# VH-VL binders against Mucin-5B (MUC5B): the designs that were tried, part 8

Target 1, 171 residues: Mucin-5B (MUC5B), of Gallus gallus (Chicken) (q98ui9r863to1033)
Amino acid sequence: GTCTVYGNGHYMSFDGEKFDFLGDCDYILAQDFCPNNMDAGTFRIVIQNNACGKSLSICSLKITLIFESSEIRLLEGRIQEIATDPGAEKNYKVDLRGGYIVIETTQGMSFMWDQKTTVVVHVTPSFQGKVCGLCGDFDGRSRNDFTTRGQSVEMSIQEFGNSWKITSTCS

## First folded at step 19 (VH-VL)

Design m03 (from d05 with light chain N53D)
Fold by OpenDDE, fold request of step 21:
Structure m03 (fold): chain C 171 residues (1-171), chain A 119 residues (1-119), chain B 111 residues (1-111)
Amino acid sequence: as target 1 above (171 residues)
Amino acid sequence: QVQLVQSGAEVKKPGASVKVSCKASGYTFTDYYMHWVRQAPGQGLEWVGWINPNAGGTFYAQKFRGRVTMTRDTSISTAYMELSRLRSDDTAVYYCARSKYTWYRFDHWGRGTLVTVSS
Amino acid sequence: QAVLTQPPSVSGAPGQRVTISCTGSSSNIGSYYDVYWYQQLPGTAPKLLIYGDSYRPSGVPDRFSGSKSGTSASLAITGLQAEDEADYYCQSYDTSSYGWVFGGGTQLTVL
């Protein structure tokens, strides 16, 4: 499954559902720390939309990735890795490919960012039904892709999007 | 089933040291971190630190640095917490608890070990 | 170090709904990393009640629910039962100290 974020708040879920959402805070884009995943998770991707001044347009992104023993913060071309356990083996690798930042986990999650407004998240079939966030649950049914963090299905994109907000203070 | 069996109650004098054990069973010992949490009588929970049973790495709360030492014996799936230079305010029930990651849920707890420090 | 603040006590009659709040003093807790809740029955060890801000482990009744907004978390208990009488603790990972912080705990009394 492939989730894509591009332009000014355009999203396509793992199951191919398209929607527009102009958030101004931090949101869980995709993770496998979900109630339908009986195993421990392996990744969390948080996205922050930075507005163009006082407009609703998105000018830049701040991205934070949480893995098993490390955290990666991406901001304005800077890659900051923070180890939560320096002695533990990392479950990911970081590459710079043609202006893109690419991060791949051993479990089969692939993250790609053009360092602008395009983010592509790919997960192998082993993640089916085990992921959640703005990108949906990758269960093959787009109808339930707007499942909130509280595990209810919302018809309102704003309510769905806001349910995945994790910060109260927005930059 | 997952079990964390802790050593028995301890009575110590001020200035002494205590070493509490936590034996794990029902899962792969080295696949989870072991945390230690204490609770003084009638008080709340206080995190002490964690150990990585696989690599042996440790991380302690600032309050306990210099006095606490966490170790493990992988051959018997047992974690240890030693606290030195004991004071009366170290009197508490000490719990071991496992987590998959250092920052993730404490999904199983031991029954606790009462450590009493008194003159 | 960041602090999680809980009310020291709450009470309710059987069948009622009660809520326990947990407020973080800093954005370093309860944001990018989740809030957890634990139930501690009298004379027993804590038990995981809520993870991921609002998720229930297997075996936890759906009467228990967790929510979070910003640095404020809440535990709700509906259909209160006598066996719910216990201490409840919230917990969060502090990204500044890389350690865990517990709330002060809330004693729930069932009238």
Scores: ipSAE 0.912, ipTM 0.955, lowest interface PAE 0.5, mean pLDDT 95
Fold by ESMFold2, fold request of step 21:
Structure m03 (fold): chain C 171 residues (1-171), chain A 119 residues (1-119), chain B 111 residues (1-111)
Amino acid sequence: as target 1 above (171 residues)
Amino acid sequence: QVQLVQSGAEVKKPGASVKVSCKASGYTFTDYYMHWVRQAPGQGLEWVGWINPNAGGTFYAQKFRGRVTMTRDTSISTAYMELSRLRSDDTAVYYCARSKYTWYRFDHWGRGTLVTVSS
Amino acid sequence: QAVLTQPPSVSGAPGQRVTISCTGSSSNIGSYYDVYWYQQLPGTAPKLLIYGDSYRPSGVPDRFSGSKSGTSASLAITGLQAEDEADYYCQSYDTSSYGWVFGGGTQLTVL
């Protein structure tokens, strides 16, 4: 399954559902630290959109990836790797491919970032039903959790998006 | 069943050292970090540090650096914490607890080992 | 002195709701790492009560709930029962030290 973030807050979920969400906080894009999982997770991806001055356009992303023994911080093309256990084997590798930063875990998560506003997260089928976040749950089922009968789609989408907020200062 | 079995209570004099053990069973010992947490009588919980049993690496809270040493013996699935130059304010129950990652929840705890430091 | 601030004690009558606050900073409660809560019954080791900010392990009643906002976390207990009388600790990973911090603990008394 593939989740894509592009342009001005546009998303395609792991299940192929498109939606728009503009948030000015930090959000969980995707993770496998979800409440019904039997095993410990292996990744958490946190994303924040940075606006172009006072415009509603998105100019860049701040991205934090939390892995088993390292935290990776991405901002404006800079990569900062911080080991939470320097002696542990890393479950990921970082590479640069044609202007994309590519980060892949041994468990089958692949992250690609164009160093601006485009993010692609791919997970192997073994992650079905084991992920959560703005990218959805990859359960293979159509759901209408974004909307209810007779209510605004944007209001339901905003409630969904805000439920994945993780910021310390945005309240 | 995951079990963490700790060594028995110790009584020590100031200036001595103590070594507490924590024997793990019911899981792959090298797959989880072992933490040590202490609790002085009537006080709260205080994190001491962790050991990675697979790699042998350690990380200690600043307060304990220079006095604590954490080791393990993977052949008997046992972690150890040694605290040296004991003072009376080191009197506490010392717990071992495991986590999958250094930053992840402590899902199983030992019963605790009382260490009393008195003259 | 604990890095995370909890009230030293709270009390409530059976059937009532109590809350226990846990206040930290942007480097711990307000970071991208989860907040955990532990229950310690008298004479026992701590037991995991809440993980992932708000999730319950199997066997923890749904009258226990956790939440997090900004640099503060909260544990709520509804339908208070005598068996809930215990000490409660919040815990957070601290990104300024990359170590663990606990709250000072809250003694819950069921009246």
Scores: ipSAE 0.799, ipTM 0.895, lowest interface PAE 0.7, mean pLDDT 88
Fold by ESMFold2, fold request of step 21:
Structure m03 (fold): chain C 171 residues (1-171), chain A 119 residues (1-119), chain B 111 residues (1-111)
Amino acid sequence: as target 1 above (171 residues)
Amino acid sequence: QVQLVQSGAEVKKPGASVKVSCKASGYTFTDYYMHWVRQAPGQGLEWVGWINPNAGGTFYAQKFRGRVTMTRDTSISTAYMELSRLRSDDTAVYYCARSKYTWYRFDHWGRGTLVTVSS
Amino acid sequence: QAVLTQPPSVSGAPGQRVTISCTGSSSNIGSYYDVYWYQQLPGTAPKLLIYGDSYRPSGVPDRFSGSKSGTSASLAITGLQAEDEADYYCQSYDTSSYGWVFGGGTQLTVL
């Protein structure tokens, strides 16, 4: 399944649901650290939107990826890798392809960022039913994509989006 | 069934060293980090550090750097913590606990080893 | 001098609700890493009670719940029972040191 973030807060979930959510905070875009996953998770992707001055338009992204033994921070086209265990084997690789930053894990998650506002997250079928976040739960049924972090299905996009806010670093 | 079995109580004098063991069973020992956490009498929990049993890498809380050494023997699925130059304020119960990642939850704990440091 | 601040004690009668606060900073509770809660019965090792800020491991009753807002986390216990009498600790990964910090612990008394 493929999740896409594009333009000014436009999303396409892993199950193909399109929605608009314009928040200026830090949100879990996708992760497999979810209660429906009985195994230990392998990735968390946090996205922070930065507005253009006083407008509701998104000017830039700060992206943090948390993996098994490293935290990767992406800001202003720069890549900062922080090892939480430098002696562990890395389960990911970082590459530049045609102006995209590409990060792929051995577990089958692929992340692509155009260094502006376009993000693509792909997960292999082995992640079905194991992921959560703004990208939805990848359960093959679109009606359940908007599951809140508290495991409820919300009909309001704003309630859904706000439930995936991970810090109170914004209003 | 995951079990962490720790060595028995120790009594030491100031200036000595102590080595506490934690024998793991019921899982693949090298797949999980082993942490050490201590608790002085009537006090809270204090994290000491971790060891990665696979490669032997370690990371210690700043308070203990220079005095603690963590090791393991993968052939008997056992982790060790050695604390040197003991002081009376090192008197505590020392727990081992495991986690999948260094920043992940501690899902199983040993029963603790009381280390008493007295003159 | 615990990095995370908890009240030293709380109490409640059977059937009541209590909450235990845990206050930290942007480098720990306010980070992108989860807050965990542990229960320690007298004379025993701690046991995982809450993970992922608000999720319960299998076997933990649904009367235990966790939440996080900003740089503070809370553990709520509803329908208090005598078996809940224990010490409770919050735990957070600290991104300033890339190590672990615990709250000072809260002793819960069931009256």
Scores: ipSAE 0.783, ipTM 0.888, lowest interface PAE 0.8, mean pLDDT 88
Fold by OpenDDE, fold request of step 21:
Formats: structure tokens, sequence, C-alpha cells
Structure m03 (fold): chain C 171 residues (1-171), chain A 119 residues (1-119), chain B 111 residues (1-111)
């Protein structure tokens, strides 16, 4: 399954559901730390949309990835890795391929960012039904892709999007 | 059936050391971190630190650095917490607790070990 | 003394709804790591009650719910039952110290 974020708040879920969402804070784009995943999670992708001044347009992205023993912060073209256990093996690798930052986990999640507004998250079939967030649950049913963090299906994109909001420094 | 079996209650004098054990069963010991949390009588929970049973790495709360040592014996799936230079305010029930990652949920707890420090 | 702030006690009658607040900072509750809640029955070890800010482990009834907003978290218990009388602790991973912090605990009394 492939989830894509592009342009000015355009999303394509793992199951191919399209929606537009302009959040002004931090949101869980995709993760496998989900209630429907009986296994321990392996990744969390948090995306922060930075608006262009007073406009509704997105000027930049701040992306944070949480893995088993490390955290990666992507901001303004820099890659910052923070180990939560320096002695543990990492479950991911980081590559710079052209203008893209690519991060791949051993479990089959791949993250790609053009360092602008395009983010592509790919998960292997093993993640079917085990992921959640703005990208949906990758269960083959696009109709339930707007499942909130509280595990309810919302028809309002705004409510759905806001349910995955994580407030760090934003209001 | 995950179980964390802790050693029995201890009574120590101030200045002494205590070593509490936590034997894990029902899962692969090295696949999870072991945390230690203590609770003074009638008070709240206080995190002491964690050990990675696989790599042997440890991380302690600043308050306990220099006095606490966490170890493990993988051959018997047992984690140890040793606290030295004991003071009366170290009197507490000490719990071991399992987590998949250092920053993830404590999904199983031992029953606790009471350590009493009194002169 | 606890890094996270909880009310020392709350009470409610059977069937009522009670809420326990947990206030922290941007480095813990306000971080991208989750808040956890634990229930500690009298004379027992803590038990995981809520993970992932709002998720319930198997065996935890749906009358328990967790939420997080900003630098605060909340545990709500609906349909309060006598068996819910216990101490409740919030927990958060602190990104400034790379360690865990707990709330001071809340004693819930069922009247």
Amino acid sequence: as target 1 above (171 residues)
Amino acid sequence: QVQLVQSGAEVKKPGASVKVSCKASGYTFTDYYMHWVRQAPGQGLEWVGWINPNAGGTFYAQKFRGRVTMTRDTSISTAYMELSRLRSDDTAVYYCARSKYTWYRFDHWGRGTLVTVSS
Amino acid sequence: QAVLTQPPSVSGAPGQRVTISCTGSSSNIGSYYDVYWYQQLPGTAPKLLIYGDSYRPSGVPDRFSGSKSGTSASLAITGLQAEDEADYYCQSYDTSSYGWVFGGGTQLTVL
C-alpha cells in the first residue's frame, strides 16, 4: 500500500482514498502503533504543516519519525537522529537519493520525502489492517479510511484529520 | 502467560546495599526492556531506570545515578537492580516492569519487592 | 514532586462519570510520545489501563477512555463501579531527560 501527501494538503490513503486536509499542527500521518495491530509497532510518522504566513498554503513540512530505538527529525533540509537506546540495533536505514530523503525499515515500511511537500509512504502487504493515521488502515476498504484515532469512522475530513492531531508546540 | 517473579522483601540498614531480582518467563527475555519503578509507602510511582537485556545497556534516572546498578543474567532470564548507600527514604516497593521499547508501554509488572531501610 | 500533575483524589457514585486530569509539559505529554495510564488496586502492582493516549488493552472495559490535548491528558471513567476504586497514574516519556515520568497519582473513591 502507498500513501501519498502532495501539493497543498492533498492526501491519498493506502487504500486509494483521496482527501484534502490543511492542518495547522502536528498529525500522525501513518503508524503501526494501532489498536488493530496485535504486534508491537515499528514506526510512527508525524507531519507538521507550516503555513505560508497568513495564507492557507503549506510552505514547509516538519517531519518526525519514531522507530524502535531512535527518533528522526526532518526539518529545513537537516536530518537529526536521536537514539532512545544507543546500544540497540536500528530497524531502519536512511538514504539520500537525489533530492529525496528515503527511510526504510526492516519490517517493510518505506518513507520518501522530496524535502518539499511530497511525502510517500509505502508499506508491504504484511501491514494490511495494522496501520492507522491519516493514511488509513490499509485494509483494502477505502470507505473506512477516515477512521479517527478514537476508532470511529467520520465523514467530516476536518474531524478525521483533527483526530490524529498531536499538539507539540502548536496551538 | 508472561510472568515477572521478584525476590522477597528486604530489610536493610542505612548505608547498606540491596539487590532485587526479577525473573521473567512466558516470553523471550531479551526481546523486551526491563524497567524498575519504586513506590514509597503511601506515595506515587517513581521511575528508576531501564536495562536492555539483550545488549546490556542501561539508563538511569538522574536521581539514582551513582547509586543504582541494573544487570541481567540472560541464562536464567533474570534482571537485577542494586541500590547502594541506602537511606531511609529509599524505603519502597520496587517493581520490575516490561516494555517492548524504552519509550513504550509497561505491559507487565512484577508483584513488587518491599525494601525497608531503617536504623 | 511528581513531574506530571494529577489531582490527589477524585470520587464518584456508582454509575457516574469521573475524570482524572494529568498535566505536563511540551517535553513529555506534549511530545510525540504517548501517554499511558495505570490502575493500581489496593495492595497490588500497577496494571496498564490505557496506552497510545487513548487505546485500551484487551480486558479493559470501554467505560475507560483516555485523551490527550496539548500538554494535558485525561482519563475518563463512565459507569463507575465499586471495583474501580483504586489509584490511577498517568505516565509519559520525557524527551528532555530520556526517561519516564509519572503523575502523582489519583485516588479514586467510589462512594
Scores: ipSAE 0.923, ipTM 0.958, lowest interface PAE 0.5, mean pLDDT 95

Design m04 (from d05 with light chain S26T G52Y)
Fold by OpenDDE, last read:
Structure m04 (fold): chain C 171 residues (1-171), chain A 119 residues (1-119), chain B 111 residues (1-111)
Amino acid sequence: as target 1 above (171 residues)
Amino acid sequence: QVQLVQSGAEVKKPGASVKVSCKASGYTFTDYYMHWVRQAPGQGLEWVGWINPNAGGTFYAQKFRGRVTMTRDTSISTAYMELSRLRSDDTAVYYCARSKYTWYRFDHWGRGTLVTVSS
Amino acid sequence: QAVLTQPPSVSGAPGQRVTISCTGSTSNIGSYYDVYWYQQLPGTAPKLLIYYNSYRPSGVPDRFSGSKSGTSASLAITGLQAEDEADYYCQSYDTSSYGWVFGGGTQLTVL
């Protein structure tokens, strides 16, 4: 499954559902630390969107990736790796390919960012039904891709998007 | 089933050291971090630190740095916490607790070990 | 080290709803890590009560619910029962110290 964020607030879920969400806070884009995953998670992707209204031509993104023993902070072309356990083996690799920051986990998650507005998250079939966030649950049913953090299916994109907000201090 | 069996109660004098053990069973010992948390009588929980049983790495709360040493013996799936230069305010029940990651939930706890420091 | 703030005690009658607040900062509860709650019955070790801010492990009644908003978290207990009398602790991973912080704990008394 492939989830794509592009342009000013355009999203395509793992199951191919397209929607527009103009949030200006921190959100869980995709993760496998989900109630529908009985196993321990392996990744969490948090995106910070600046106000990207129609009046703004460029959206600035801050992205934080949480892994088993490290976190990666991506901001303004800077790649900052922070080890939560310096002695543990990393479950990911970081690469720069054609202007893209590419991060791949051993478990089959691939993250790509053009350092602008395009984010691509790919997960192998082993993640089917085990992921959650703005990208959906990758269960093959696009009808439930707007499942909130509380596991309620919402038809309102705004309610859905806001449910995945990290902090409520921003809108 | 997952079990964390801790050593028995200890009575120590100020300035002494104490070493508490936590034997794990029912899971792969090296696949989880072992945390130590203490609780003074009538007080709340206080995180002491963690050890990675696989790599042996440790991380301690700033309050305990220089006085605490966490170790493990993988051959017997046992974690140890040693606290030195004991003070009366170190009197507490010391718990070991398991987590998959250093920043992840404590899903199993030992029953605790009472350490009493008194003159 | 950061600290999380909980009320020292709360009380309620059987069948009532009670809430326990947990206040932190942007480096812990307000961070991208989750809040956890633990229940400690008298004379026992703590046990995991809530994970991922609002989800219950197996065996935990649905009367218990958790939420997180901003730099605060809350534990709600509906249909209060006598066996709910215990101490409750919130927990968060602090991104400034890279260690765990607990709330001061809340003693719940069932009247």
Scores: ipSAE 0.920, ipTM 0.956, lowest interface PAE 0.5, mean pLDDT 95
Fold by OpenDDE, last read:
Structure m04 (fold): chain C 171 residues (1-171), chain A 119 residues (1-119), chain B 111 residues (1-111)
Amino acid sequence: as target 1 above (171 residues)
Amino acid sequence: QVQLVQSGAEVKKPGASVKVSCKASGYTFTDYYMHWVRQAPGQGLEWVGWINPNAGGTFYAQKFRGRVTMTRDTSISTAYMELSRLRSDDTAVYYCARSKYTWYRFDHWGRGTLVTVSS
Amino acid sequence: QAVLTQPPSVSGAPGQRVTISCTGSTSNIGSYYDVYWYQQLPGTAPKLLIYYNSYRPSGVPDRFSGSKSGTSASLAITGLQAEDEADYYCQSYDTSSYGWVFGGGTQLTVL
């Protein structure tokens, strides 16, 4: 499954559901630390959206990735890795490919960012039904992709998006 | 089933050291971090630190750095916490608790070990 | 003193609803890490009650619910029962110290 964030607040879920969401806070884009995953999670992607004055304006993003023994903070092309356990083996690799920051986990998640507005998250079939966030749950049913953090299906995009907010206060 | 069996109660004098053990069973010992949390009588929970049983790495709360040493013996799936230069305010029940990651939930706890420091 | 702030005690009659608050800062509860809650029955070790801010492990009744907003978290108990009498602790991972912090604990009394 492939989730794509592009342009000014355009989203495509793992199951291919398209929606527009212009949040100005931090949100869980995708993770496998979900109640529908009986296994321990392996990744969390947090995206910080910036409000743009115009719909055609380019917005900058701040992205934080949480892994098993490290977290990665991405801002304006800067890559900051912080080890939560310096002695543990990393479950990911970081690469720069054609202007994109590419991060791949050993479990089959791949993250790609053009350092502007385009984010692509790919997960192998082993993640089916085990992920959650703005990108949906990758269960093959697009109708339930707007499942809130509280596990209810929401028809309002704003309510759905806001449910995945990290904090009610935006910095 | 997952079990964390801790050593028995200890009585120590001020200035002495105490070493508490936590034996794990029912899961792969090296796949989880072991945390230590203490609770003074009638007080709340206080995090002491964690050890990675696989790599042996440790991280201690600032308050305990210089006095606490966490170790493990993988051959017997046992974690140890040693606290030195004991004082009266170290009197507490000391718990071991496992987590999959350093920043993840404490899903199983030992029954605790009472350490009493008195002159 | 505990880094996270909880009321020292709450009480309620059987069948009532009680709420326990937990207040932190941007470096812990307000961060991208989750809040956890633990129940400690008298004379026992803490038990995981809530994970991922609002989810219950197997065996935890749906009377227990958790929420997180901003730099605060809350534990709600509906249909209060006698066996709910215990101490409750919130927990958060602090991104400034990269260690765990606990609330001071709340003693729940069932009247």
Scores: ipSAE 0.919, ipTM 0.955, lowest interface PAE 0.5, mean pLDDT 95
Fold by ESMFold2, fold request of step 21:
Structure m04 (fold): chain C 171 residues (1-171), chain A 119 residues (1-119), chain B 111 residues (1-111)
Amino acid sequence: as target 1 above (171 residues)
Amino acid sequence: QVQLVQSGAEVKKPGASVKVSCKASGYTFTDYYMHWVRQAPGQGLEWVGWINPNAGGTFYAQKFRGRVTMTRDTSISTAYMELSRLRSDDTAVYYCARSKYTWYRFDHWGRGTLVTVSS
Amino acid sequence: QAVLTQPPSVSGAPGQRVTISCTGSTSNIGSYYDVYWYQQLPGTAPKLLIYYNSYRPSGVPDRFSGSKSGTSASLAITGLQAEDEADYYCQSYDTSSYGWVFGGGTQLTVL
């Protein structure tokens, strides 16, 4: 399953659901540290939008990835890796591919970021029913009627998006 | 199924050292970090540090650096915590507890080892 | 001298609701890591009560609930029972030290 974030808060979930959410805080984009996952989780991706100066649009993202033994911070095109256990083998690798930052875990999560506003998260089928966040739960169900009801969607979408806020303080 | 069995109570004089043990069973010992947490009589929990039994790496809370050493013996699935230059305010129950990652929940605890430091 | 601040004690009558607060900082409770709660019955080791800020392990009654907002966390216990009389500790990973911090503990008395 593939989740995409692009533009000013446009999302395509792991189950193919499209929605728009523009929050000013830090949010869990995707993770498998979820109560319905019987295994220990392996990744958490936190995302925050950065505005273009005084504009209404979003220029870039602040992204934090939390893995088994490391925390990775992506800010202003820079990669900061902080080991929580320097002696442990990393469950991820970091590459640059044609201007994209690519981070892949041994468990089958693949993260790609164009260093601006486009993020793609792919998870293998083994993650079905084990993930949660703005990217949805990857349970094989689609909310296709959801995308055809724009105003009804915004009532539930803002509540859905805010339920994944990980900090209550914003800039 | 999962058990953490700790060594018996110890009485020590100030200036001595103590080494407490925590024997793990019911899981793969090298897959989980072992933490040590102490609790002085009538007081709260205080984290001491962790050991990664797979690689043997350790990390100690600042208060204990220079006085604590954590080791393990993977052949008998046992973790150890040694505290040196004991003083009376080291009197506490010392617990072992496991976690999957250094920053993850402590899902199983030993029953504790009382260490009493008296003159 | 605990990094996370909890009230030293709370009390309530059977059937009532109590709340135990846990106040920290942006480097711990306010971080991207989770808050955990532990129950310690008299004379026993602590037991995991709440994980991922707000979820209960199997076997923990639904009268226990947790929440996290900003740099504070809260444990709520409804329908108090005599067996809930225990000490309760919050716990957070601290990104300034990359170690663990506990609250000072809260002694719950059921009247």
Scores: ipSAE 0.821, ipTM 0.905, lowest interface PAE 0.7, mean pLDDT 88
Fold by OpenDDE, fold request of step 21:
Structure m04 (fold): chain C 171 residues (1-171), chain A 119 residues (1-119), chain B 111 residues (1-111)
Amino acid sequence: as target 1 above (171 residues)
Amino acid sequence: QVQLVQSGAEVKKPGASVKVSCKASGYTFTDYYMHWVRQAPGQGLEWVGWINPNAGGTFYAQKFRGRVTMTRDTSISTAYMELSRLRSDDTAVYYCARSKYTWYRFDHWGRGTLVTVSS
Amino acid sequence: QAVLTQPPSVSGAPGQRVTISCTGSTSNIGSYYDVYWYQQLPGTAPKLLIYYNSYRPSGVPDRFSGSKSGTSASLAITGLQAEDEADYYCQSYDTSSYGWVFGGGTQLTVL
């Protein structure tokens, strides 16, 4: 499954559901730290939209990826890796390919960012039904992709999007 | 069943050292981090630090740095916490607790080890 | 002294709803790491009660619910029962120190 974020708040879920959401805080884009995943998670992708002044346009993204023993902070082309356990083996690799920052986990998640407003998250079939966030749960049913963090299916995109907000404190 | 069996109660004098053990069973010892948390009588929980049983790496709370040493013996699936230069305010129940990651939930706890420091 | 702030005590009658607040900062509760709650029955070790801010491990009744908003978290207990009398602790991973911080704990008394 492939989830895509592009332009000014345009989203395509893992199951192909399209929606527009303009958030100005931090949101869980995709993760496998989900109640439907009986295993321990392996990744969390947090996205922060920075608005262009007072406009509704997104100027930049701040992205934080949480892995097993490290976290990666992406901002304005800067890659900051912070080891939560420096002695542990990383479950991911970081590459720069054609202007994209590419991060791949050993478990089959791939993250691509054009260092602007385009983010692509791909997960192997092994993640079916085990992921959650703005990208949905990758269960093959697009109708339930607007499942809130509280596991309620919402028709309102705003309510759905806001349910995946990490904090109300925006930078 | 996951079990964390801790060593028995200790009575120490100020300035002495204490070493508490935590034996793990029911899971792969090296697949999880071991945390130590203490609780003074009638007080709340205080995180001491963690050890990676596989790599041996440790991380301690600032308050305990220089005074605490966490080790493990993988051959017997046992984690150890040693606290030196003991003082009366170190009197507490010391718990070991398991987590999959350093920043992840403490899903199993030992029953605790009472360490009493008195002159 | 605890980094996270909890009320020292709360009380309720059987069947009532009680709420325990946990207030932190942007570096802990307000961070991208989750809040956890633990229940500590008298004379026992803490037990995981809530994970991922609002989810319950197996065996935890649905009377217990957690929530997180901004730099605060909350534990709610509905249909209060006598066996709920315990100490409750919130926990958060602090991104400034990269260590765990606990709330001061809340003693819940069932009247």
Scores: ipSAE 0.922, ipTM 0.957, lowest interface PAE 0.5, mean pLDDT 95

